# Ledger of designs, part 16: VHH binders against Putative NADH dehydrogenase/NAD(P)H nitroreductase

Target 1, 191 residues: Putative NADH dehydrogenase/NAD(P)H nitroreductase, of Methanothermobacter thermautotrophicus (o26223)
Amino acid sequence: MKLLWTSQHIKVTVHIDGKVSKMDVLEAIKTRRSIRKYQDREVPEELIDKILDAAMCGPSAVDERPWHFIVVRNREMLEKIPEVHPYGAMVKDAPVAIIVCCDSSLEKIPGFWVQDCSIASQNILLAAHSLGLGAVWTGVYPLEDRVEGIRRLFSIPEHVIPFSVIPLGYPAENPGTRDLFDPDRIHLEKW
Short names: E, the ipSAE of ESMFold2; O, the ipSAE of OpenDDE; V2, 0.75 times the mean of E and O plus 0.25 times the DockQ between their complexes.

## First folded at step 7 (VHH)

Design q6 (from n3, 17 letters changed; framework vhh_vobarilizumab_d1; at its last look DockQ between E and O 0.02; V2 from the best seeds 0.00; counts 0 for: pae E 21.4 > 2, unsure alone 61.9 < 65, placed apart)
Fold by OpenDDE, look of step 7:
Structure q6 (fold): chain B 191 residues (1-191), chain A 124 residues (1-124)
Amino acid sequence: as target 1 above (191 residues)
Amino acid sequence: EVQLVESGGGLVQPGGSLRLSCAASGFTFSDYAMYWYRQAPGKGRELVAGITYGGSTYYADSVKGRFTISRDNAKNTLYLQMNSLRPEDTAVYYCAAEPSEWEYGLTPKQYDYWGQGTLVTVSS
């Protein structure tokens, strides 16, 4: 079975066997949108593996790679996430979510882990999109209530900081693309 | 100019119902997550309900099962159906729109767009 999603600018073909149409990196970046509605369809493990592989390919400060990933498929747990993360409402509708975490014990330089985990999170979004999936970045850090909520819910050790929750699924919406280019934000040589 | 205009507030008895509306203009409504907040007298503003552009919803524990958030993108209108109202629901209710693609993740003070609010009073 093939699922085709067509927009004015994006054609994505997803196969049940995990085969997907290829898109180049610029296309992925330019056409990626947050997806908050998902099909009632499981995401193959192979796709999650590819996404996680991509997540780990980003740079990190002095190559510290502080990230950990919790893959959540349990329905009960997915449904509980909105209880501690009110802005993660869509997670309950997703077949899977990835929680990006930082192991502070892996930090070589303090504070850069935010950048590291951000890069990992963005790579998850881009990879998901390139594979015909939809995803959205729901921020956990630095909001203390969310951090602690997710920590408790998933029994995350104190030295590990939950950073983002990213639900993923086959898209059940097509929000289109946005043109976000703003030349006024570009400065040549000087401000 | 961006505008959010709440309506539908009023006085209602405990156990009663109200439906709030928020009319949005000046931005692409369908691309935004929308929220209802409320502020009771002497309390801080709290999130009541949220809805993504995709229709996923959130409810505060205090209103679960009683309130329903919905949206009509064709009308650029956000709704809050409030049933089984309680005195503790008395507050000014505010409509808010998420300003960026980082939707459903901002704190109230980070929202760019807020309405003037509509007062809901639940009293016998």
Scores: ipSAE 0.025, ipTM 0.506, lowest interface PAE 4.0, mean pLDDT 87
Fold by ESMFold2, look of step 7:
Structure q6 (fold): chain B 191 residues (1-191), chain A 124 residues (1-124)
Amino acid sequence: as target 1 above (191 residues)
Amino acid sequence: EVQLVESGGGLVQPGGSLRLSCAASGFTFSDYAMYWYRQAPGKGRELVAGITYGGSTYYADSVKGRFTISRDNAKNTLYLQMNSLRPEDTAVYYCAAEPSEWEYGLTPKQYDYWGQGTLVTVSS
């Protein structure tokens, strides 16, 4: 479910024939669902640019920003991903996928790149959802067979670590919203 | 003012047919992707069918082969032909318009628009 809102306090300087996309951040977080079925519809480059801009807005350890992104639209390459990623079957049906990678030469503090790339990956999911797209995070790291398989498939250098593969497209399913709040997971002052 | 007005709902026996219409006004209809959603009692809204401004169509698995979405841009009207209706198709059906996402943040003039719904009851 996607909802667009307009605040009467937003600055409107260009509005001749375009559309606006605006979703409350809490709504985006609560309504985002993993989407594994996609319409036969291209995703414009402009939306991918917005998503990657959002991905790079995340915090990182000492501002190291170790992330790199591979944008995959080629059908042959998308169809090969399930051969090295057994739970990535839906990737071959997506119009586009984003591979989130760590360039270890950019690390300033060893070992925090996983958190950094996780933040970028989640921002991709939220940005895609806010733009009317569906996406899903498929795990690559820390599974060594998947890491090496993806590295080989996309000619990724040894100092660059593929972290996640995120197929995305206009959704062809609606799994609905769930209430997952569990107060038993909240501990006050101590465990 | 933007309006989406659904019509064509009613009572139908299993195996019957209905054609839903959604009359749109107050926006440039041809610029929007259009969708039909439905909401059965006690459930959330689910996407039934969609059609882009370029004519590509989508159908939920549960209705594929039985429902046909179409649009007439000259009449600003969206249609849903529903054949071989089943009791599980009983729901309120909503028309929706989805704005373009590739112009994010450039203009606030367009929003997701929803109709008020038309009831379809399939009962023996």
Scores: ipSAE 0.000, ipTM 0.086, lowest interface PAE 21.4, mean pLDDT 82
ESMFold2 (binder alone), look of step 7: mean pLDDT 79; pTM 0.790

## First folded at step 9 (VHH)

Design r1 (from q1 with Y53R K109S Q110E; framework vhh_lunsekimig_d3; at its last look DockQ between E and O 0.20; V2 from the best seeds 0.00; counts 0 for: pae E 5.0 > 2, placed apart)
Fold by ESMFold2, look of step 9:
Structure r1 (fold): chain B 191 residues (1-191), chain A 124 residues (1-124)
Amino acid sequence: as target 1 above (191 residues)
Amino acid sequence: EVQLVESGGGVVQPGGSLRLSCAASGFTFSDYALYWYRQAAGIERELIASIYRGGSTYYVDSVKGRFTISRDNSENTMYLQMNSLRAEDTGLYYCAAEPSEWDYGLTPSEYDYWGQGTLVTVSS
């Protein structure tokens, strides 16, 4: 089946030498892997826009939406991140990274921004995966030296807290699917 | 000082069995997800089995029911029991140790640890 959309819409095509399909959300969650090896291939701005749109779809405490995102494509800046993030070496090889930040002036309830930014960070990973990209969450908060290093490197003001650095690109590895379900972690009615 | 050493490879007839071992020194296995990869001629190494912190396992479809991965964290050793071997199982088998996703870069993930490989040949 072919579907032709109006001139302002994307054509959806299914043909013999390839398949165009959308990834189911449970499939995306189950098959997403941390990807630390990337092709020498640019990520289109359109895909970054879709990923950040998804990042902002997460719930937040009392709808405070404290998140801000820094999109980093500059090679010199990407190469400097490992200088302040001892386990972020793969960032220098990524075509782009997203820094998830909290603007503390947007907090409505103190301290819930960690959950808010965690949700946004995970949504970035899932959206990237659904678009054929690979990504990995590298931790910044709550490690003081990483927070200070990233803040200095990107001129982040004192009221803004860098939370995570997420390099992404087209994957140059395939670590495969994992089965992580552990029924011993499930407690019915009580501990 | 960090070292992974595979052993137990060899030549075996179709339908036979082998047990591979991977011994580690210079780091603690228990903090890592552990993997067996294999490399056939002209192909990138492919993941075939994994075992995670907590003991959960995963197998690629082509080896499910025939291969069993296990780990002994007290001996820093991982194993792959390979049964009902087929010609398509021929290849160089590598062990690997990689940080898990819940680590957020708290362990030395700059070094994905790899062994040098052990050859498995399934032939008549």
Scores: ipSAE 0.023, ipTM 0.318, lowest interface PAE 5.0, mean pLDDT 83
Fold by OpenDDE, look of step 9:
Structure r1 (fold): chain B 191 residues (1-191), chain A 124 residues (1-124)
Amino acid sequence: as target 1 above (191 residues)
Amino acid sequence: EVQLVESGGGVVQPGGSLRLSCAASGFTFSDYALYWYRQAAGIERELIASIYRGGSTYYVDSVKGRFTISRDNSENTMYLQMNSLRAEDTGLYYCAAEPSEWDYGLTPSEYDYWGQGTLVTVSS
């Protein structure tokens, strides 16, 4: 096992065989960055499966698990996403994207689906990172134009709400790490 | 102090070309996503092109094939090459920048950095 230190202070653990080692949860959280540039390299289905498995492991309100996932590899479709999601330009450059959706028919408690899908989306990001991939959360909900754009593009039924589009790929950038700890945001016992 | 300064605007005939520049200072230019917006009279400001840290670009449909956004990180400058200009391209063009650490792909807001704009007039 080799520890690779990037010039941007991203610690990546790689096995000698070229496989990315699993990192611990705190490491994943602390070192994860949004990646918007990808290698011209396909993401193995096995990794997508692992990422999706992780996406489904998060908690949800009363265990409603309202999430659905559209895995998009079709180049034409990936290239069309920016047309309805202008700030998702990097999606067209990714080998794969996951669209996280909510099936409203599965919602048990109103409004918590946003939290559920957020958790799923974050787990996708963390899992991707832990597997040596880069990803970024491009917001869809609650922006109506993006929601409807993605809906139309992917023929998503009315009761299903597209929540996020997450392009994934092997990173072709290294944005470094951030120190986001702010003690001023911590309140003891009361505000 | 963060500054974005647009230049290159002017009056041009239909079919003509202009090259806009946005000179940036006061922040790490290479770490930011950059945007060109425009605002025509009586119309809301619209995104016309963007270039992200990784080089991904976006173009609104109306400018596709005619406009090219680029960035030179060494010069802290973003460019917009505008070819085949049309009357409807007339407007105030704004440069905007947002930190790339902003993950959700939201529209630039008051939190982001904006220039004062450069006027482009396409008229016969």
Scores: ipSAE 0.429, ipTM 0.769, lowest interface PAE 1.2, mean pLDDT 89
ESMFold2 (binder alone), look of step 9: mean pLDDT 78; pTM 0.768

Design r2 (from q1 with Y53R E98Y K109S Q110E; framework vhh_lunsekimig_d3; at its last look DockQ between E and O 0.22; V2 from the best seeds 0.00; counts 0 for: pae E 5.1 > 2, placed apart)
Fold by OpenDDE, look of step 9:
Structure r2 (fold): chain B 191 residues (1-191), chain A 124 residues (1-124)
Amino acid sequence: as target 1 above (191 residues)
Amino acid sequence: EVQLVESGGGVVQPGGSLRLSCAASGFTFSDYALYWYRQAAGIERELIASIYRGGSTYYVDSVKGRFTISRDNSENTMYLQMNSLRAEDTGLYYCAAYPSEWDYGLTPSEYDYWGQGTLVTVSS
């Protein structure tokens, strides 16, 4: 077992056989960083399947599970995404991206789909990280220009709302770790 | 204190070239996404180019093939090479920096770090 040290104390444990060791959930959460640079290396379908499985394991309002996922590997399509998502430039550099969408027809309680898709998106990020991949959440909803841009680009029907675009790949950067704990944000019993 | 200082602006004829610089201080430059914006008279400020921590770049369509954004982390400086300049490129060019670790890919706001701008005038 080799420990790969990323800059500023991010530890990624990789087995010699290329398999990433499992990390506990707290480790995954605390060490996850947005990764915007990727190796020129394909992501195995098996890993994508695991990530998508994780994406579907989160809770949703009254179990509505409104999420859909578009897996994009086509190079041309990946390169077009920044045209409609200017702040998603790194998508064109990724071997794969997942577009998280909401099927509004599956929504049971209005408005909770944002939470549902957020949970799914976060699970994608955490799962990716736990599998030795890097990913970043690029927001689509609620910005109308991005929503419609992605909709048109991927021929997404009107009742389906693109929520996020998540490029992912093997990391080619080491952004380090951050201490984000702020006790001033914690209130006991009352504000 | 965080500072962004743009330079390199000036008057140039159509078809000419300029190289803008943005010198940064007061923050960990390598951790930030960097942006060039411009504002023409009577027009809202627009994003024209960006370069992220990992080196990914974005260009607005109107500058694609003509402008090149780059960064030198060792010098804490971002550059914009502008070639084949056009009259419509005239404007105040702003440098912006944003941490962008968890921003959902949002546009820098007035709460982010901005320079004072450098004026680019393309005229015959």
Scores: ipSAE 0.536, ipTM 0.806, lowest interface PAE 0.9, mean pLDDT 90
Fold by ESMFold2, look of step 9:
Structure r2 (fold): chain B 191 residues (1-191), chain A 124 residues (1-124)
Amino acid sequence: as target 1 above (191 residues)
Amino acid sequence: EVQLVESGGGVVQPGGSLRLSCAASGFTFSDYALYWYRQAAGIERELIASIYRGGSTYYVDSVKGRFTISRDNSENTMYLQMNSLRAEDTGLYYCAAYPSEWDYGLTPSEYDYWGQGTLVTVSS
């Protein structure tokens, strides 16, 4: 990032018919969809900054905060990702991708970095959605060929583990809403 | 090569029923969420029902209680049972398959597929 973020509060304002509104958290969670088609439109650096701020707000095991993020905008690099990630073809069509990584030197409790980076990855998806963007989580870890391919492509050092690649952009598709609530998955007191 | 084909459309009186089918060839439905959309003349295509990989379903309010979506992965076929049809249900009905929401790129589910549409006319 070019600048240090010194403020703990970022205000996002959306005007609708003369009213200031913000997307409700539950609405964001329920309406977010995996988006794999993007407009030919740049994503402003300011929005990426807001998304990464949100990513870093997640809890982590014993506050270890093991995450690092690589922001990829270069077309040549985006086009190379599918060469090492066989089902990440949509990444080449995205204006930007974020690679979520774990710095194992920051790990305080072995193995919890996976939960930590998963939380950061989900926050990226929700923040992007709340800002009018679409994104999709493409898995890297624990698939060793993908981990090594991404590490090599982006010169990621051995102690840093690429976890996920998240292409994002203004959506060029609308899959619609869904209702996935299943009461049979809820168990009171015991299994 | 890869194809979705809708069938079962036709002309029906208000209050009547139709059953639409969507058959896939060249790929396997089991990795996809499946969707029905409709498009009335001069209006943007509207999602009306979906059925997810795990079997859960969604319906837009205007069809809830009247339409039932189902899938038969062994036959690569999805269905839409439409009951109590209204004039407002007239339109071109499309099926679509989108990659699973929880796949993490573990299956070859990087493309969406669409059918050509089947016409439903509810005439009074």
Scores: ipSAE 0.055, ipTM 0.493, lowest interface PAE 5.1, mean pLDDT 85
ESMFold2 (binder alone), look of step 9: mean pLDDT 81; pTM 0.800

Design r3 (from q1 with D31S S50V Y53S K109S Q110E; framework vhh_lunsekimig_d3; at its last look DockQ between E and O 0.15; V2 from the best seeds 0.00; counts 0 for: pae O 6.2 > 2, unsure alone 60.5 < 65, placed apart)
Fold by OpenDDE, look of step 9:
Structure r3 (fold): chain B 191 residues (1-191), chain A 124 residues (1-124)
Amino acid sequence: as target 1 above (191 residues)
Amino acid sequence: EVQLVESGGGVVQPGGSLRLSCAASGFTFSSYALYWYRQAAGIERELIAVIYSGGSTYYVDSVKGRFTISRDNSENTMYLQMNSLRAEDTGLYYCAAEPSEWDYGLTPSEYDYWGQGTLVTVSS
């Protein structure tokens, strides 16, 4: 069975067996939206693997690759995340969430881990979208209360910093697309 | 023009109940996350509840089990049912709205739309 999620601007075909239609990278970028409502449907492990593979393909400072990923499918744990994350309420409704973390012991240049984990997080979002899933980047770092909340909840070591929580699932909403191009933000040669 | 208008505030005794409303206009209500904030005298504005466009909700610990946030997209109105009110719940309650396209939760000063607030006074 083929599930077609169609909007005026987004067309994604997902097969029940996890096979998906491919979209080009520009399409993925342009049509991606944060999805905060999900179907009551499990995400195949194969898709998660592909997403994680994509997450690890991004560049990092001096190739430090400081990222770790916690894949959360446990319903109880998913339901607890909103307790420590004021903007993570949708996580409880997702079949799976990926927590992107930084292992500070892997950091080679101070401060670049944020960029590294951001790249990983964005790749998760793009990969998810390209695979017919919806996802949203719920920020954890640098908000201390969220960082500590997630840390305690998942028993994350002190040297590991939770960076983002990304719930994923088959979309149950269609926010459409947006035009974010602003020529006023483009400066040629100089400001 | 975008407007958020809070109502329902008033004076209530401890243990009492109030229902706040936030009437919205000028934007696609159904596609926004909605927030209740409150500000007590001499204290910074604090988030107390969130309802996302998908209907998911979040509560701060201090109001869990007592407050319920809800929305009626057909009426472009958000509600806050407040039960078992306490003196510490006294404050100006604000409604805020954030487009669903935002990936991150924003600080109060970063929201696009705010109401004028409605005053809740819990006093014997």
Scores: ipSAE 0.020, ipTM 0.394, lowest interface PAE 6.2, mean pLDDT 86
Fold by ESMFold2, look of step 9:
Structure r3 (fold): chain B 191 residues (1-191), chain A 124 residues (1-124)
Amino acid sequence: as target 1 above (191 residues)
Amino acid sequence: EVQLVESGGGVVQPGGSLRLSCAASGFTFSSYALYWYRQAAGIERELIAVIYSGGSTYYVDSVKGRFTISRDNSENTMYLQMNSLRAEDTGLYYCAAEPSEWDYGLTPSEYDYWGQGTLVTVSS
């Protein structure tokens, strides 16, 4: 009964302490890839908690922290996302997705919420990667049809703006690392 | 305009080898990730191997060390070398293609191009 022992061991004894993680931050940034294929394997709630903790550690304009997160595990809801996100079919195959939202009532400086939610979204991607998961940022804002579709599907109120949908899971692909450094993009002192 | 055509399937004894080919046309081949899928009788297609535009590869556990995926961008052709074949490898093998670059879902990146399949039978 190897599978039963492994599953019980993971369910009962798995504890992740982020303080003992060995992945260097530069390594995480350079090796993270958008993962669109996932194993048929549940992601523990503890890992989602660590990922969302990381998401909320990002800076925000005047400390406004306008973000809210919807954690979606319901199969039927995940399967409906492609109906309103035409290029997001991989979401239906993910064990879980995180929807990053802006609550506009928390804005202190108009319009900076996009930067704030982008930082939270990237932190989700990096934290997932450091925990052995794969994720991809699927764009919602500023595409009005996607914003309205996701808002309707998840009963998101009008003052809350869905920004991104991030499916994640244990990866079933390995696209590898790319060398994207381009010195011609660097300007010293002026353009 | 897009076409993917598999070839090289056949009947082989356990422990034998086959080499599959996937000839492609109608898109910028070098920019695409290329996939081999397998469909055994009565079950859904399963991914078995990927080769990305940068040349990195991925294999499911059941074929690691036995199968090798490769691509020749100058001939718009992908290959699957299958060694040490087992009865469980029997099935219809499909090639598929997907753009390698993700763009946050701004353009069609989930439109896979599929071939018609080539049959591999591993039996005595």
Scores: ipSAE 0.100, ipTM 0.483, lowest interface PAE 3.8, mean pLDDT 85
ESMFold2 (binder alone), look of step 9: mean pLDDT 76; pTM 0.761

Design r4 (from q1 with Y53R T57D E98F K109R Q110E; framework vhh_lunsekimig_d3; at its last look DockQ between E and O 0.27; V2 from the best seeds 0.00; counts 0 for: pae E 5.7 > 2)
Fold by OpenDDE, look of step 9:
Structure r4 (fold): chain B 191 residues (1-191), chain A 124 residues (1-124)
Amino acid sequence: as target 1 above (191 residues)
Amino acid sequence: EVQLVESGGGVVQPGGSLRLSCAASGFTFSDYALYWYRQAAGIERELIASIYRGGSDYYVDSVKGRFTISRDNSENTMYLQMNSLRAEDTGLYYCAAFPSEWDYGLTPREYDYWGQGTLVTVSS
């Protein structure tokens, strides 16, 4: 019995109609792509609130929750971000960006804040995707030039560490789906 | 085999113009972000322009208003139109490519796709 792997073309029916179809978590994870092109369309505050709510729902070391979020909508500021983050060019084209930061004064166990902020950042990406938005994770930490650049640009205190810049918007590109499953990366019981 | 081949370099007087080309083969060009770097003598290689799959572009301040990056996916070619050239623009110009799904906005690494470079000399 030759299992015909019918390549089910998951027709991502982008329902143009404003009803954000509920995406399940596995679908969100599997279909999420980095989106670097956005429509000339504002993102409602309600969606940003939902995304930020999701960002704060992740685990953190001993529940330290060290994250802070800067929501940037100012066009001038968005346009300045690429000056300190050259590989974040798409930020200038986004209607909004979220800067994820760590307040080091909230850290209880040293070093775990990177995991905490990573989880928050990933939740932003997944939440955005599930809401019909596109986003991309542009790294700031641990690159010193970017950290300092973002710090200066947004007057971030010394005890607060900018971690990531995540532009968001309605997607204006469709990069398609990808299969990232690699069985060679799976080891049973031992390496 | 993946190849990036730069062309269009040469000697030009200050105020002159050049158009660089980067011809790509061996990979799905349309799925990659593309970059122009340059390296002047004694100076570290610097990013000067980039263009992503969706068309978002970047320019370093020193070339803004003078240089224009573009891509033709049908021809698998990236271009750099350089106008109002200055002596400080002299250097070896490299094209680079990495997958559009490259995360975290990291720089292209040695394992990414690079051309051999084309020399641009701006001199009176």
Scores: ipSAE 0.469, ipTM 0.788, lowest interface PAE 1.0, mean pLDDT 90
Fold by ESMFold2, look of step 9:
Structure r4 (fold): chain B 191 residues (1-191), chain A 124 residues (1-124)
Amino acid sequence: as target 1 above (191 residues)
Amino acid sequence: EVQLVESGGGVVQPGGSLRLSCAASGFTFSDYALYWYRQAAGIERELIASIYRGGSDYYVDSVKGRFTISRDNSENTMYLQMNSLRAEDTGLYYCAAFPSEWDYGLTPREYDYWGQGTLVTVSS
């Protein structure tokens, strides 16, 4: 039995408004923008499933995979999020939001869950973009008032830490791309 | 004091044209994404077009190809050129400015800004 290390970057084919779409990973990273305006249009469960599958593909500290996700579609609940998250106003206008959480009972190495959940959160953003959706990461952790507010609102137990709230939907804005490359940030061999 | 002032509304026949302006003051105009919304009677305000500081734009399907959004950062003014107007374009048109480069939602740099609206009436 031999272990062969192969990797394959798979472009998924997604029908977006009747169009077949493929997106290279570098293109997704370069063209993804925070989207805060959404069409009045439902997001199919199939797309949410694909996004969450992508979220769980990220690496984690010692493979601890501490993440849990709450999918929120209920209008009343979405409308309450801005009451505890003052800069999440766009969440009430989104057809769906994903709350990324850490289950601390799954930690194998204490304290690395922040990196783990950050990776999952970024994967949600990239996957949504590749599927023709727009999303934005709104910060919860480490702001204690936001953490407790979200925990209360969604009945999240004390050993589970809400990390981010990510509203998403079909975009109703087009920010364009940014050229943020700065060679002065690159250090060869030493700082 | 922050101000967004719309102008250029009026009464027009179907198939006609209007140009709306939104003059801004009291904030750094070039740092903001700019938006046109409209509100028909009894309907919630709807986004119709937006433009980012680099000129990238977006239009909803109902106005695409007929409306053109633009901005002049040197004059702190946004425009909406509306051609081939239809009866369903009747409504109150608002300009808005929202910070475009804000992620994580950790702290506000500035509040979002709205105009008071300018009325567009397309008769018959």
Scores: ipSAE 0.016, ipTM 0.446, lowest interface PAE 5.7, mean pLDDT 85
ESMFold2 (binder alone), look of step 9: mean pLDDT 80; pTM 0.788

